# VH-VL binders against Acetyl-coenzyme A thioesterase (ACOT12), part 25

Target 1, 210 residues: Acetyl-coenzyme A thioesterase (ACOT12), of Homo sapiens (Human) (q8wyk0r340to549)
Amino acid sequence: CIHWDISKQASLSDSNVEALKKLAAKRGWEVTSTVEKIKIYTLEEHDVLSVWVEKHVGSPAHLAYRLLSDFTKRPLWDPHFVSCEVIDWVSEDDQLYHITCPILNDDKPKDLVVLVSRRKPLKDGNTYTVAVKSVILPSVPPSPQYIRSEIICAGFLIHAIDSNSCIVSYFNHMSASILPYFAGNLGGWSKSIEETAASCIQFLENPPDD
Below, E stands for the ipSAE of ESMFold2; O stands for the ipSAE of OpenDDE; V2 stands for 0.75 times the mean of E and O plus 0.25 times the DockQ between their complexes.

## First folded at step 24 (VH-VL; framework fv_socazolimab)

Design w3 (from v2 with heavy chain R100T T101W; at its last look DockQ between E and O 0.75; V2 from the best seeds 0.00; counts 0 for: pae E 3.8 > 2, unsure alone 74.2 < 75)
Fold by OpenDDE, look of step 24:
Structure w3 (fold): chain C 210 residues (1-210), chain A 122 residues (1-122), chain B 109 residues (1-109)
Amino acid sequence: as target 1 above (210 residues)
Amino acid sequence: EVQLVESGAEVKKPGSSVKVSCKASGYTFSRYDISWVRQAPGQGLEWMGSIIPMFDIANYAQKFQGRVTITADESTSTAYMELSSLRSEDTAVYYCARDTWEGSYYDAFDIWGQGTTVTVSS
Amino acid sequence: QSALTQPASVSGSLGQSVTISCTGTSSDVGGYKYVHWYQQHPGKAPNLMIYDVSKRPGVSNRFSGSKSGNTASLTISGLQAEDEADYYCQSYTSSDTYVFGGGTKLTVL
């Protein structure tokens, strides 16, 4: 986990974005599920399981980008998020968030402190980026109320197909610690991912009023 | 029919740059990666780099890092490879190739352009 | 120098079978799943023949692929004159790059 340093915010944010791109550029993704507008890929590496969820969305890419980069809206469609509050607006395209999760099998709910870095396409490109990574923030230390969790590398790549549709690809580089859980319940996990993806698509195609 | 059509032959001076184009047709351009592979006279195939049009992400062989730039224009279904600081050793046929990414066919080049001859000479 | 090593040349008589090997490091061949094979005639672009161990549709049944350990193999049975060409194996490396073998020149006697 990266220690947050405001004096290095640009470098840290850029690294966040690059990490997501590198994850997306990996080869060996295998299709694990296909359900209408949702396709799930997995990549197994040594001590790492990564997931790629591809969503066909009937919404402009720039709108999806705006909605997905605002993590305060994440609880509206992702059941894995109870709350998401802005800790600091580092820049126009970089924000720090405190996230809380629902109680699952643990006695305490999980929480996270993450850097979200978003980027618009370069030049005439068609791909938007929303990168997510956990950071250590001294002003938000772990609390006895929560189990501090970590996102190593995750985020969205949003590719514009046309003026009214896009492909939203979610990536998550999962830690070795969660591998046993997924390995033991792949079917349930896939179903959960599909449901979340469907919810995301619905959210993006029918955005709430600001 | 799926095909890749490359631009014409180039003759360049040392130190200059060359930009080769590769126009794709017959398939969804953004769904397949495009790689560039060159072959010097009488030599083997050498991978230079690739681009993922869907994500606009390019990767390069270490040998060419900093000297090659691969881009893609989705509006024209065209990939480009620009090589700068040309040397005589860069004289070769340059191929673009479509990269498969499904099932057991991952990372195979199933469609190739006809090749572009680039000659670097004083 | 190449991550994948091929014999520089092989030869066989008409009607015979020949095998071309492609050997890589454990990380390159064992770490990644697939090694593919290409045929290239003089002055032509390479042509994909084998997806790892699977024949490409439209390719002659005389061509087959196999793999054992860190070595992939291309076998050509019932050798014909038109099989005379250069053959390349190709894979994906642990460095997240593509790699070709050095190529093998097949001569039909």
Scores: ipSAE 0.657, ipTM 0.862, lowest interface PAE 0.7, mean pLDDT 92
Fold by ESMFold2, look of step 24:
Structure w3 (fold): chain C 210 residues (1-210), chain A 122 residues (1-122), chain B 109 residues (1-109)
Amino acid sequence: as target 1 above (210 residues)
Amino acid sequence: EVQLVESGAEVKKPGSSVKVSCKASGYTFSRYDISWVRQAPGQGLEWMGSIIPMFDIANYAQKFQGRVTITADESTSTAYMELSSLRSEDTAVYYCARDTWEGSYYDAFDIWGQGTTVTVSS
Amino acid sequence: QSALTQPASVSGSLGQSVTISCTGTSSDVGGYKYVHWYQQHPGKAPNLMIYDVSKRPGVSNRFSGSKSGNTASLTISGLQAEDEADYYCQSYTSSDTYVFGGGTKLTVL
């Protein structure tokens, strides 16, 4: 729950990216599923659960980066996102979004306000970064229609293999409150994650004309 | 088959730097992290840092932060460790080791280079 | 300083069993941490023998690992002359930094 403050945009953006990189560098990841082009890893820490989904994609890394960093396109492949609207185009590499999610069972739908921060590879590097975290934004307060939810740390690390293919690694740092449900429903979670990853691969390999 | 081959021994003067190479073969270089571990004469093993080639992320032990730089070149399947501002206490054997990022092992060093002796004197 | 404590030396006679301890904190050994064991002969690189409590394939059944509380243990049964070496435990910290124990010199009498 960090507060958005435009006067600190550069440090908040760098912190967003650094959090994703630190998550990816953690020790103790375990493979829980391997399906053709998709691997799923989990990392269980006492108070948190994290997920890493590795996808092999037949698309240039720079194209995957452009498509995945544009969250207005997220609903085209991810059924967990109903709408993603830009609140503010902060800079070339940072945007604020309001995200809505579908109704699950007779509960209120969830919404999110997030900072998306992106980075191209350093000189001679092959890895693109798209980092996502929730922020508190007074101009978009919680509303009675939605349950304001939080992404602690999530995003994509996209590794170029060659000019026509890449590995897309998705990371998500989950709260301890989801840990018991994830452990008890691993099969259902794994299948849902696999299906979403497959949809992502198809979208990246067959993008809309632009 | 799976091998890590390090560059040859170095003799260095205090205040200079050394860059040790570690060439990997027999596996997909980007899939496994490379760690650097040193051992001074008669002393134990000391982890210096690692590089995660697929994510282009380097991590360093606090003791070496600011003096060590670890990099990787995927096109040649080679990792590098550069240690600057050398002093006599840096005389040691420097190993590169593959740590398990994936698979059966969780953060263990399963393949080691032969070691590079770096001597800092006169 | 090492966060993993090993005895500086242990000794045993041919055919005897010895146990080398590796004691840490709940953030190193007792939590969700893996503790690995390496053997190192003079002039050679370390060799991974035990990953956590599991013997690496190809390692003699005389070597076994265990953990209880904040202590991991390496047990070598039926001591042979070639077992004379240095032994290191290794884990990672809550800051995702790797750490080695100080090492234990095994002497076969």
Scores: ipSAE 0.347, ipTM 0.745, lowest interface PAE 3.8, mean pLDDT 85
ESMFold2 (binder alone), look of step 24: mean pLDDT 87; pTM 0.913

Design w4 (from v2 with heavy chain N59Y, light chain H36S; at its last look DockQ between E and O 0.66; V2 from the best seeds 0.00; counts 0 for: unsure alone 72.9 < 75)
Fold by OpenDDE, look of step 24:
Structure w4 (fold): chain C 210 residues (1-210), chain A 122 residues (1-122), chain B 109 residues (1-109)
Amino acid sequence: as target 1 above (210 residues)
Amino acid sequence: EVQLVESGAEVKKPGSSVKVSCKASGYTFSRYDISWVRQAPGQGLEWMGSIIPMFDIAYYAQKFQGRVTITADESTSTAYMELSSLRSEDTAVYYCARDRTEGSYYDAFDIWGQGTTVTVSS
Amino acid sequence: QSALTQPASVSGSLGQSVTISCTGTSSDVGGYKYVSWYQQHPGKAPNLMIYDVSKRPGVSNRFSGSKSGNTASLTISGLQAEDEADYYCQSYTSSDTYVFGGGTKLTVL
């Protein structure tokens, strides 16, 4: 996990975006599930399992980008998020968030401190980027109330198909620490991913009022 | 019919740049990766780089890093490969090729362009 | 960037079978699932013959692929005159880049 340094905010944010792109560019993704508008890919490497969830969304890419890059809205469609609060607006395109999760099998809920870095398409491009990674922030130390968790590399790539539709691809590079939870019940895991993806699609196609 | 059509032959001076185009048709352009592979006279196939149009991500062989630029224009379903600082050893047939698997990252090229001959001579 | 290793040339008589090997390091072939094979006639673009080690994209059943350890193999049975061509194996590296073998010239006697 990277220590947050405001003096290096630009380089850290850029690295966040580049890490997601590198993950997306990996070879060997295999289709795990195809259900309606949702396709799930997995990539198994040494002590690492990565997931790619592709969603066909009937919403403009720029709208999806706006909605997905605002993590305060994440609890509205992702059951894995209880709360998401802005810690700091680093820039217009970079924000620090404190995330809390529901209690699962642990006696304490998990929390995270993450950097979210978003980027609009380059000239003549059609792909938006929302990159996420955990950072160490001294002003938000671990608490006895939570188990501090970590996102190594995750985020969204949003590709515009036309003016009213897009493909939303979610990526997550998962460490070995969580592999046992997925390996024990791949079917259940896939189902959970599908449900979350469906909820995401619903959210994006029927956005709440701002 | 699915096909890739490349631009015409090029004759270039050393130190100059060349940009080859590859127009795709018969399929959804953004759903398939495009790779560039060259072949010098009497030599083997050499991968140069690829682009993921859907994510607008390009990646390159280390040999060509910094000298090659691969881009894609979704509006015209066209991929481009630009090679700068040309040398005589860059004389080759340049192929564009499509990954066979839609939306995934299998490493087989099922459709190839006809090839573009680039000759570098003083 | 290391290439996959192929024999420079192989030969066989009409009706016979030949095998072309493609050997890489564990990080290039043995460590990854996918090896593809291409046929190339003089002056033509390569044609995909085998993908994912053994799958055929509608090509003749005379062409088959296999893999053992760090070596992938292309077997051509019932050799015909038109099989005379260059054959290339291809995979991807641990750095998620593509790599080709050096190519094998098949001569049909």
Scores: ipSAE 0.703, ipTM 0.876, lowest interface PAE 0.7, mean pLDDT 91
Fold by ESMFold2, look of step 24:
Structure w4 (fold): chain C 210 residues (1-210), chain A 122 residues (1-122), chain B 109 residues (1-109)
Amino acid sequence: as target 1 above (210 residues)
Amino acid sequence: EVQLVESGAEVKKPGSSVKVSCKASGYTFSRYDISWVRQAPGQGLEWMGSIIPMFDIAYYAQKFQGRVTITADESTSTAYMELSSLRSEDTAVYYCARDRTEGSYYDAFDIWGQGTTVTVSS
Amino acid sequence: QSALTQPASVSGSLGQSVTISCTGTSSDVGGYKYVSWYQQHPGKAPNLMIYDVSKRPGVSNRFSGSKSGNTASLTISGLQAEDEADYYCQSYTSSDTYVFGGGTKLTVL
């Protein structure tokens, strides 16, 4: 986990985005599920499981980017998020969030402190980027009420197809400690991912009034 | 019919640049990667780099990092490879090839262009 | 030099079988599922023949691939004159880059 340091804001932001792009460019992704608008890929490396969820969305790419980069809206569609609060508007393209998650298996609820870094397409490009990783922020230390958890590398790559549709690819690089749980229960895991992806599509196609 | 058609042969001076085009047809351009592979006279195949149009990501072999730029224009279903600071050793046939990220042939080059001869001489 | 090692040449008589090897490391051939094989006739672009141990649709059953440890193999049985060509193996590395073997010239006697 990386320590947040405002004096290194630009390099941390670029590193966050670059990590997501490197994950997306990896070779060896395998399709494990296909449903109507949703395709799920997995990539298993020695002690890492990564997931790529491709969603076909009837919404303009720029709107999907605005909605997905605003993590205060994440709980509206993602049942893995209970609350998402802005800690700091670091810059136009970088924000720090505190995130809380649901209670699982009688454990304390989990929380996260994350850097969200976003990018619009290059001048001739068609892809938006929303990158997410956990950071250590001394002003928001772990607390007794939560188990401080970690997102290593996650985010969205949003590709414009036409003026009213896009493909939203979600990536998540999971740590080795999570791998045994998924290897033993892939059926339940796959259904949960499909349901979350369907909820994401519905949210993006029917956004709330701001 | 799935097809990749490259631009015509080029003769270039040392120190200049060349930009080769690769027009795709018969498939959805953004769903596949495009790779560039060259072959010097009497030599083997050498991967130069690839582009992922879906994600706006280009990546390169270390040997070519800093000299090669690979781009794509989705509106014309065309990929481009530009090699700068040309040397006589860059004389080769340059192929574009479709990388199979979906379907039957994962991470392999299932469709190739006809090749573009680039000659670098004084 | 090529990251993957192939013999420079192999020969066989009509109707016989030949095997072409492709040796890499645990960081490419040995560590990954996919080694592919390409056939290239003189003056032509390469043609994908084998994806890992599976052949491309429409490719003759005379072509087969296998892999053991850090070595992949292409076997061509019932050699025909049109099999005379250069053959390249291809893998990807742990740094997600592509790599080719140096090529093997197959001569049909």
Scores: ipSAE 0.757, ipTM 0.856, lowest interface PAE 0.9, mean pLDDT 86
ESMFold2 (binder alone), look of step 24: mean pLDDT 87; pTM 0.915

## First folded at step 25 (VH-VL; framework fv_socazolimab)

Design x1 (from w2 with light chain T25S D28N V29I G31A Y32G K33Y D52G V53N K55N; at its last look DockQ between E and O 0.77; V2 from the best seeds 0.75)
Fold by ESMFold2, look of step 25:
Structure x1 (fold): chain C 210 residues (1-210), chain A 122 residues (1-122), chain B 109 residues (1-109)
Amino acid sequence: as target 1 above (210 residues)
Amino acid sequence: EVQLVESGAEVKKPGSSVKVSCKASGYTFSRYDISWVRQAPGQGLEWMGSIIPMFDIANYAQKFQGRVTITADESTSTAYMELSSLRSEDTAVYYCARDTREGSYYDAFDIWGQGTTVTVSS
Amino acid sequence: QSALTQPASVSGSLGQSVTISCTGSSSNIGAGYYVHWYQQHPGKAPNLMIYGNSNRPGVSNRFSGSKSGNTASLTISGLQAEDEADYYCQSYTSSDTYVFGGGTKLTVL
């Protein structure tokens, strides 16, 4: 986990985006599930499991980018997120969030403090980036209400197919702190991931009025 | 049929740049990566770099870092490789090749372009 | 100075067998990455023959690949005149790059 330091804002933002892109560019992703609009890949490295969930979405890529980069909307479609509150509007492309997750097994719920970094495509391509990693922020220390958890590297790469459709790829370098998102209580990880991905597609294709 | 068709041969002067195109057909362009591999006369194969069109991610061999730029245009199903600050040692045949990122096989170059001869002479 | 080492040349008589070695390190073949094999005839692009431990569809079972530790091998049995070509091994690396062997010229006597 990295300490947040406003004096290094630009380098921390670029590092967040670079980490996601390096995860996405790795080789050896194995397809483990294919459902109509959803494809799930896994990548095993030593004792870590990474997940890539590819979603085919009937929504413009720029809209999907705006919706997915605004983490205050994450709880509207992702049942693993209870609240996502902005801690700091660092810049146009970087925000700090405090995230809370639902209670599992009557244990204390988990929370997260994350940097969300976003990028529009440059002239060379049609891919939007929303990168997420946990940071240590002294003004928001761990509290007794929650188990402070960690996202090592996660996020979305959103590829425009045409003016009305895109491919949304979600990546996550799995850790104990992200387990509620990928929790396999009953029915296994694959089913939970598929249901969350379907909810994401529904949200992006039929966004509520904000 | 699956094909990669490269642009025509180039003759360049030292210090200039060359941009080679690689047009893909017969498959979904964004689903596969494109690598560029060169071969100097009488020499072996040398990987230069790759692009993942779906993610707009390019990666380069350290030897070419700073001189090579690899891009892709989804609308024309075309990848490009631009090599700058050319020198005589850059005289070679430049191939584009398709690689895969999914399935039971990966990191293999299963389809190759015909090659583009670039000659750098004064 | 190739990261994968191949003999510069090998030869075999028509109908016999030949084996081409490809030796890497713990950062490529030894890290468990697949080794792929390409055949290249003069003036032509390389052609993928073996990916990992499997022949590409349509490639004769006279061609076979194997891997152990840091070394991969391509074996060609029942040598035919058209097998005379350059052969390259290729792998991925833990530095997220691709590497080719230096190439082996196969001569069919």
Scores: ipSAE 0.600, ipTM 0.794, lowest interface PAE 1.5, mean pLDDT 87
Fold by OpenDDE, look of step 25:
Structure x1 (fold): chain C 210 residues (1-210), chain A 122 residues (1-122), chain B 109 residues (1-109)
Amino acid sequence: as target 1 above (210 residues)
Amino acid sequence: EVQLVESGAEVKKPGSSVKVSCKASGYTFSRYDISWVRQAPGQGLEWMGSIIPMFDIANYAQKFQGRVTITADESTSTAYMELSSLRSEDTAVYYCARDTREGSYYDAFDIWGQGTTVTVSS
Amino acid sequence: QSALTQPASVSGSLGQSVTISCTGSSSNIGAGYYVHWYQQHPGKAPNLMIYGNSNRPGVSNRFSGSKSGNTASLTISGLQAEDEADYYCQSYTSSDTYVFGGGTKLTVL
């Protein structure tokens, strides 16, 4: 986990974006599940499992980008999020968030401190980026009320198909701290991912009023 | 028919830049990566870099890092390779090739362009 | 200086079998990445013949690929005159790059 340094906020934010791109660019993804509008890929490396969830969404890419980059809205569609509050606006496209998660079993709830970095497509490009990773922020230390969890590398790549539809690809470099949010078996894990993805699609295709 | 059609031959001076195009047809452009591979006269194949159109992510061989730029225009289903600071040793046939990110034959190049001859001479 | 090593040339008579080796390292072939084989005739673009352990549809079953450890092999049985060409192996690396062998010139006698 990276220690947040305001003097290096630009480089840290760019590194966040590049990390997601690197993950997305990996080879060897295997299809784990295919349902109506959702395709799940997995990549097993030495001691890490990464997931790629591809979603076909009937919404403009720019709208999906706006909605997914606002993590305050994530609790509306992702059951793994109870709350998500902005800690700091680092820049127009970079924000720090404090996230709380639901209680699983008899354990304490988890919380996270994450950097979210979003980028619009380059000139003539059609892909939006929303990168997420955990950071250590001294102003938000771990609390005895929560188990501090970490996101190593995750995010969304949103690719415009046409003016009214896009492909939303979610990536996550899974760590031991996040895996418990899913069922203990592959089938249950996939089902959980599918349900979250379906909820995401529903949210994007039926956005709440601003 | 699935095919890649590259732009015509180029003759360039040392120090200049060349931009080669590769137009794809017969398949969904965004679902396949495009790689650029060159071959100097009488030499072997050399991978230069690739682009993932769907994600707009380009990767390059270390040898060409900072000197090559690979881009893709989805509106025209065309990939581009620009090589700057040209040298005589850059004289070669430049191929574009597609690679799927899915299936059993990922990281294999199943479709190739016809090649573009780039000659660098003073 | 290629990441994958091939013999510069091999030869065989009509109807015979030849094998072309492709030796890599623990960073590519030995890391478990697939090895692919291409045929290239003079003045033509390479043509994918084998991907991993499978022949590309339309490719003669006279062509077969195998892999053991850090070495992959292309076997061509029942050599035909049209098999005379350059052959390249290709793989991927742990550094997220593609690599080619140096190529092998096959002469049919």
Scores: ipSAE 0.876, ipTM 0.932, lowest interface PAE 0.5, mean pLDDT 93
ESMFold2 (binder alone), look of step 25: mean pLDDT 88; pTM 0.913

Design x2 (from w2 with light chain K33N H36S; at its last look DockQ between E and O 0.80; V2 from the best seeds 0.00; counts 0 for: unsure alone 74.4 < 75)
Fold by OpenDDE, look of step 25:
Structure x2 (fold): chain C 210 residues (1-210), chain A 122 residues (1-122), chain B 109 residues (1-109)
Amino acid sequence: as target 1 above (210 residues)
Amino acid sequence: EVQLVESGAEVKKPGSSVKVSCKASGYTFSRYDISWVRQAPGQGLEWMGSIIPMFDIANYAQKFQGRVTITADESTSTAYMELSSLRSEDTAVYYCARDTREGSYYDAFDIWGQGTTVTVSS
Amino acid sequence: QSALTQPASVSGSLGQSVTISCTGTSSDVGGYNYVSWYQQHPGKAPNLMIYDVSKRPGVSNRFSGSKSGNTASLTISGLQAEDEADYYCQSYTSSDTYVFGGGTKLTVL
């Protein structure tokens, strides 16, 4: 986990984005599940498992970008998030969040401190980026009330198909510390991912009023 | 019919830049990667880099890092390769080729452009 | 970057069989990576012939691929005059790059 340094905030934020891009660019993804508008890919690398969830969404890409980059809204559609509060607005496109999770099999709920870095498409581009990574922030130390968890590399790539639809790709370099406990098998895991993805799609296609 | 059509031959001076285009047709452009591969006269194939149109992510061979830029325009289903600071050794035929990220041909180039001859001479 | 190693040239008579080898490191050939084979005639773009050990649809059954250890092999049986060409093996590296072999010139006698 990276120590947050305000003097290096630009570099750290860019690294966050690049890490997600590198993950997305990997080869060898295998289709694990295909259900309606959701496709799940997995990539096994030695002892590391990564997941790629592709969602077909009937919403403009820019809207999906706006909604997904605001992590305060994530508890509205992701059951793995109880709360998400802004710790610091580092820049227009970079924010620090404190996240709490529901109690699963552990005695204590998990919490996270994450950097969220968002980027709009480059000139003539059609893909938005929302990168997520855990950071160590001295002002928010671990608490005895929570088990501090870590996101190594995760985020969204949002690709515009047309003016009213997009493909939302979620990536996660899987860590046992943040992933929900599922039936202990691939089938149960896939079902959980599918349900979360469906909820995400519904949220994006039916956004709450601001 | 699935095909890649590249731009015409180029003659360039040393130190200049060249930009080659590759127009795709017959398939969903965003679902396939486009790689650029060159071949100097009488030499073998050399991978230069690729772009993932769907994610707008480009990757480059170390040899060309900082000197090559690969881009894609989805509106025209066209990929571009720009090579700067041209040298005589950059004289070659430049090919674009597609590669799928899923399905039948992982890590293989199943469709190729016709090639673009780039000549660098003083 | 590690290059795949191919023989510079091979030759065979009409109707015979030839094998072209492609040797790399464990990360380049074998393991979880696939090796592809391309045929290239003079003045033409390469043509994908074999993916791993599978023949591309439309390609003659005379072409086959195999792997053993860190070596991939392309076998062409019943050599025909039109088989005279350059052949390249290709793989994806652990460094997230593509790599080609040096190419093999096949002469049909």
Scores: ipSAE 0.875, ipTM 0.929, lowest interface PAE 0.5, mean pLDDT 92
Fold by ESMFold2, look of step 25:
Structure x2 (fold): chain C 210 residues (1-210), chain A 122 residues (1-122), chain B 109 residues (1-109)
Amino acid sequence: as target 1 above (210 residues)
Amino acid sequence: EVQLVESGAEVKKPGSSVKVSCKASGYTFSRYDISWVRQAPGQGLEWMGSIIPMFDIANYAQKFQGRVTITADESTSTAYMELSSLRSEDTAVYYCARDTREGSYYDAFDIWGQGTTVTVSS
Amino acid sequence: QSALTQPASVSGSLGQSVTISCTGTSSDVGGYNYVSWYQQHPGKAPNLMIYDVSKRPGVSNRFSGSKSGNTASLTISGLQAEDEADYYCQSYTSSDTYVFGGGTKLTVL
């Protein structure tokens, strides 16, 4: 996990985006599910399992980008997030968030401190980026109320198809510690992923007015 | 019919740039990557780089890092390769070739453009 | 990134068999990556003949591919005059790039 340092904000932001793009560009993604507007891929590398969830969305790409880059809205559609609160508005394109998650099998809920880095496409491009990774922030240390957890590399790549539709690809690079659980419960995780993706599509196509 | 059609031949001066286009037809453009491969006269094939149009992600061979830019335009189903700071050694035929992200032909180039001759001469 | 090694030329008589080798490293050919083979006639673009160890539909059964360790092989049986061409192997690398062999000129005698 990297230490947050405002004096290195630009390089940390670029590294966050680069890591997501490197994950997306990997070869060997295998289709594990196809349901209507949702396609799920997995990639196994040694003891690491990564997931790519492709969603076809009837919403303009720039709107999907605005909604998905605002993590305060994430709990409205993603049941894995209880709250997302801004710690620091670092820049227009970078924010630090404190995230809390529901209790799974533990007595305490988990939390996260993450850097969210976003990018609009360049003049000739048509893909938006929202990259997410955990950072160590001394002003928000682990607390007794939560189990401090980690996102290694996750995020969205949002590809404009036309003025009213886009393809939203979610990526998550899972750590080795979660692999044994996933391997034994793949079918249950696939269904949960499909339901979360469907909720995301509904949210993007029918966003709240604010 | 699946095909890749490249722009016409070019003659360039050393130090200038060239931008070659590759128009795809007969398939879903965003589902396949486009690679650029060149072949100098009497020489073998040399991979230069690729683009994933769905994600706007380009990857480059180390030899060309900093001189090559590969882009894609979904609305015209066209990929572009721009090579800057041209030198006489860049005289070659430049091919675009598609590579699948799906199907059985992973990491193979199943469809090729006709090739674009770029001549760099003073 | 390292180039794949192919013999510069091979020759065979009509009706005979030839084998073209393609040697790489554990980071490309030997890393469980697919190895593909392309045929290129003079003045033409390359044509994909073999994907991994399988031939493409419509390619003659005379063409076959194999791989062992860091070496892939293309075998052409029952040589015909039209087989005279340049042949290239290609692999994916552990650095997420592609690499071609240097090419092999097949001469049919």
Scores: ipSAE 0.569, ipTM 0.790, lowest interface PAE 1.7, mean pLDDT 86
ESMFold2 (binder alone), look of step 25: mean pLDDT 87; pTM 0.914

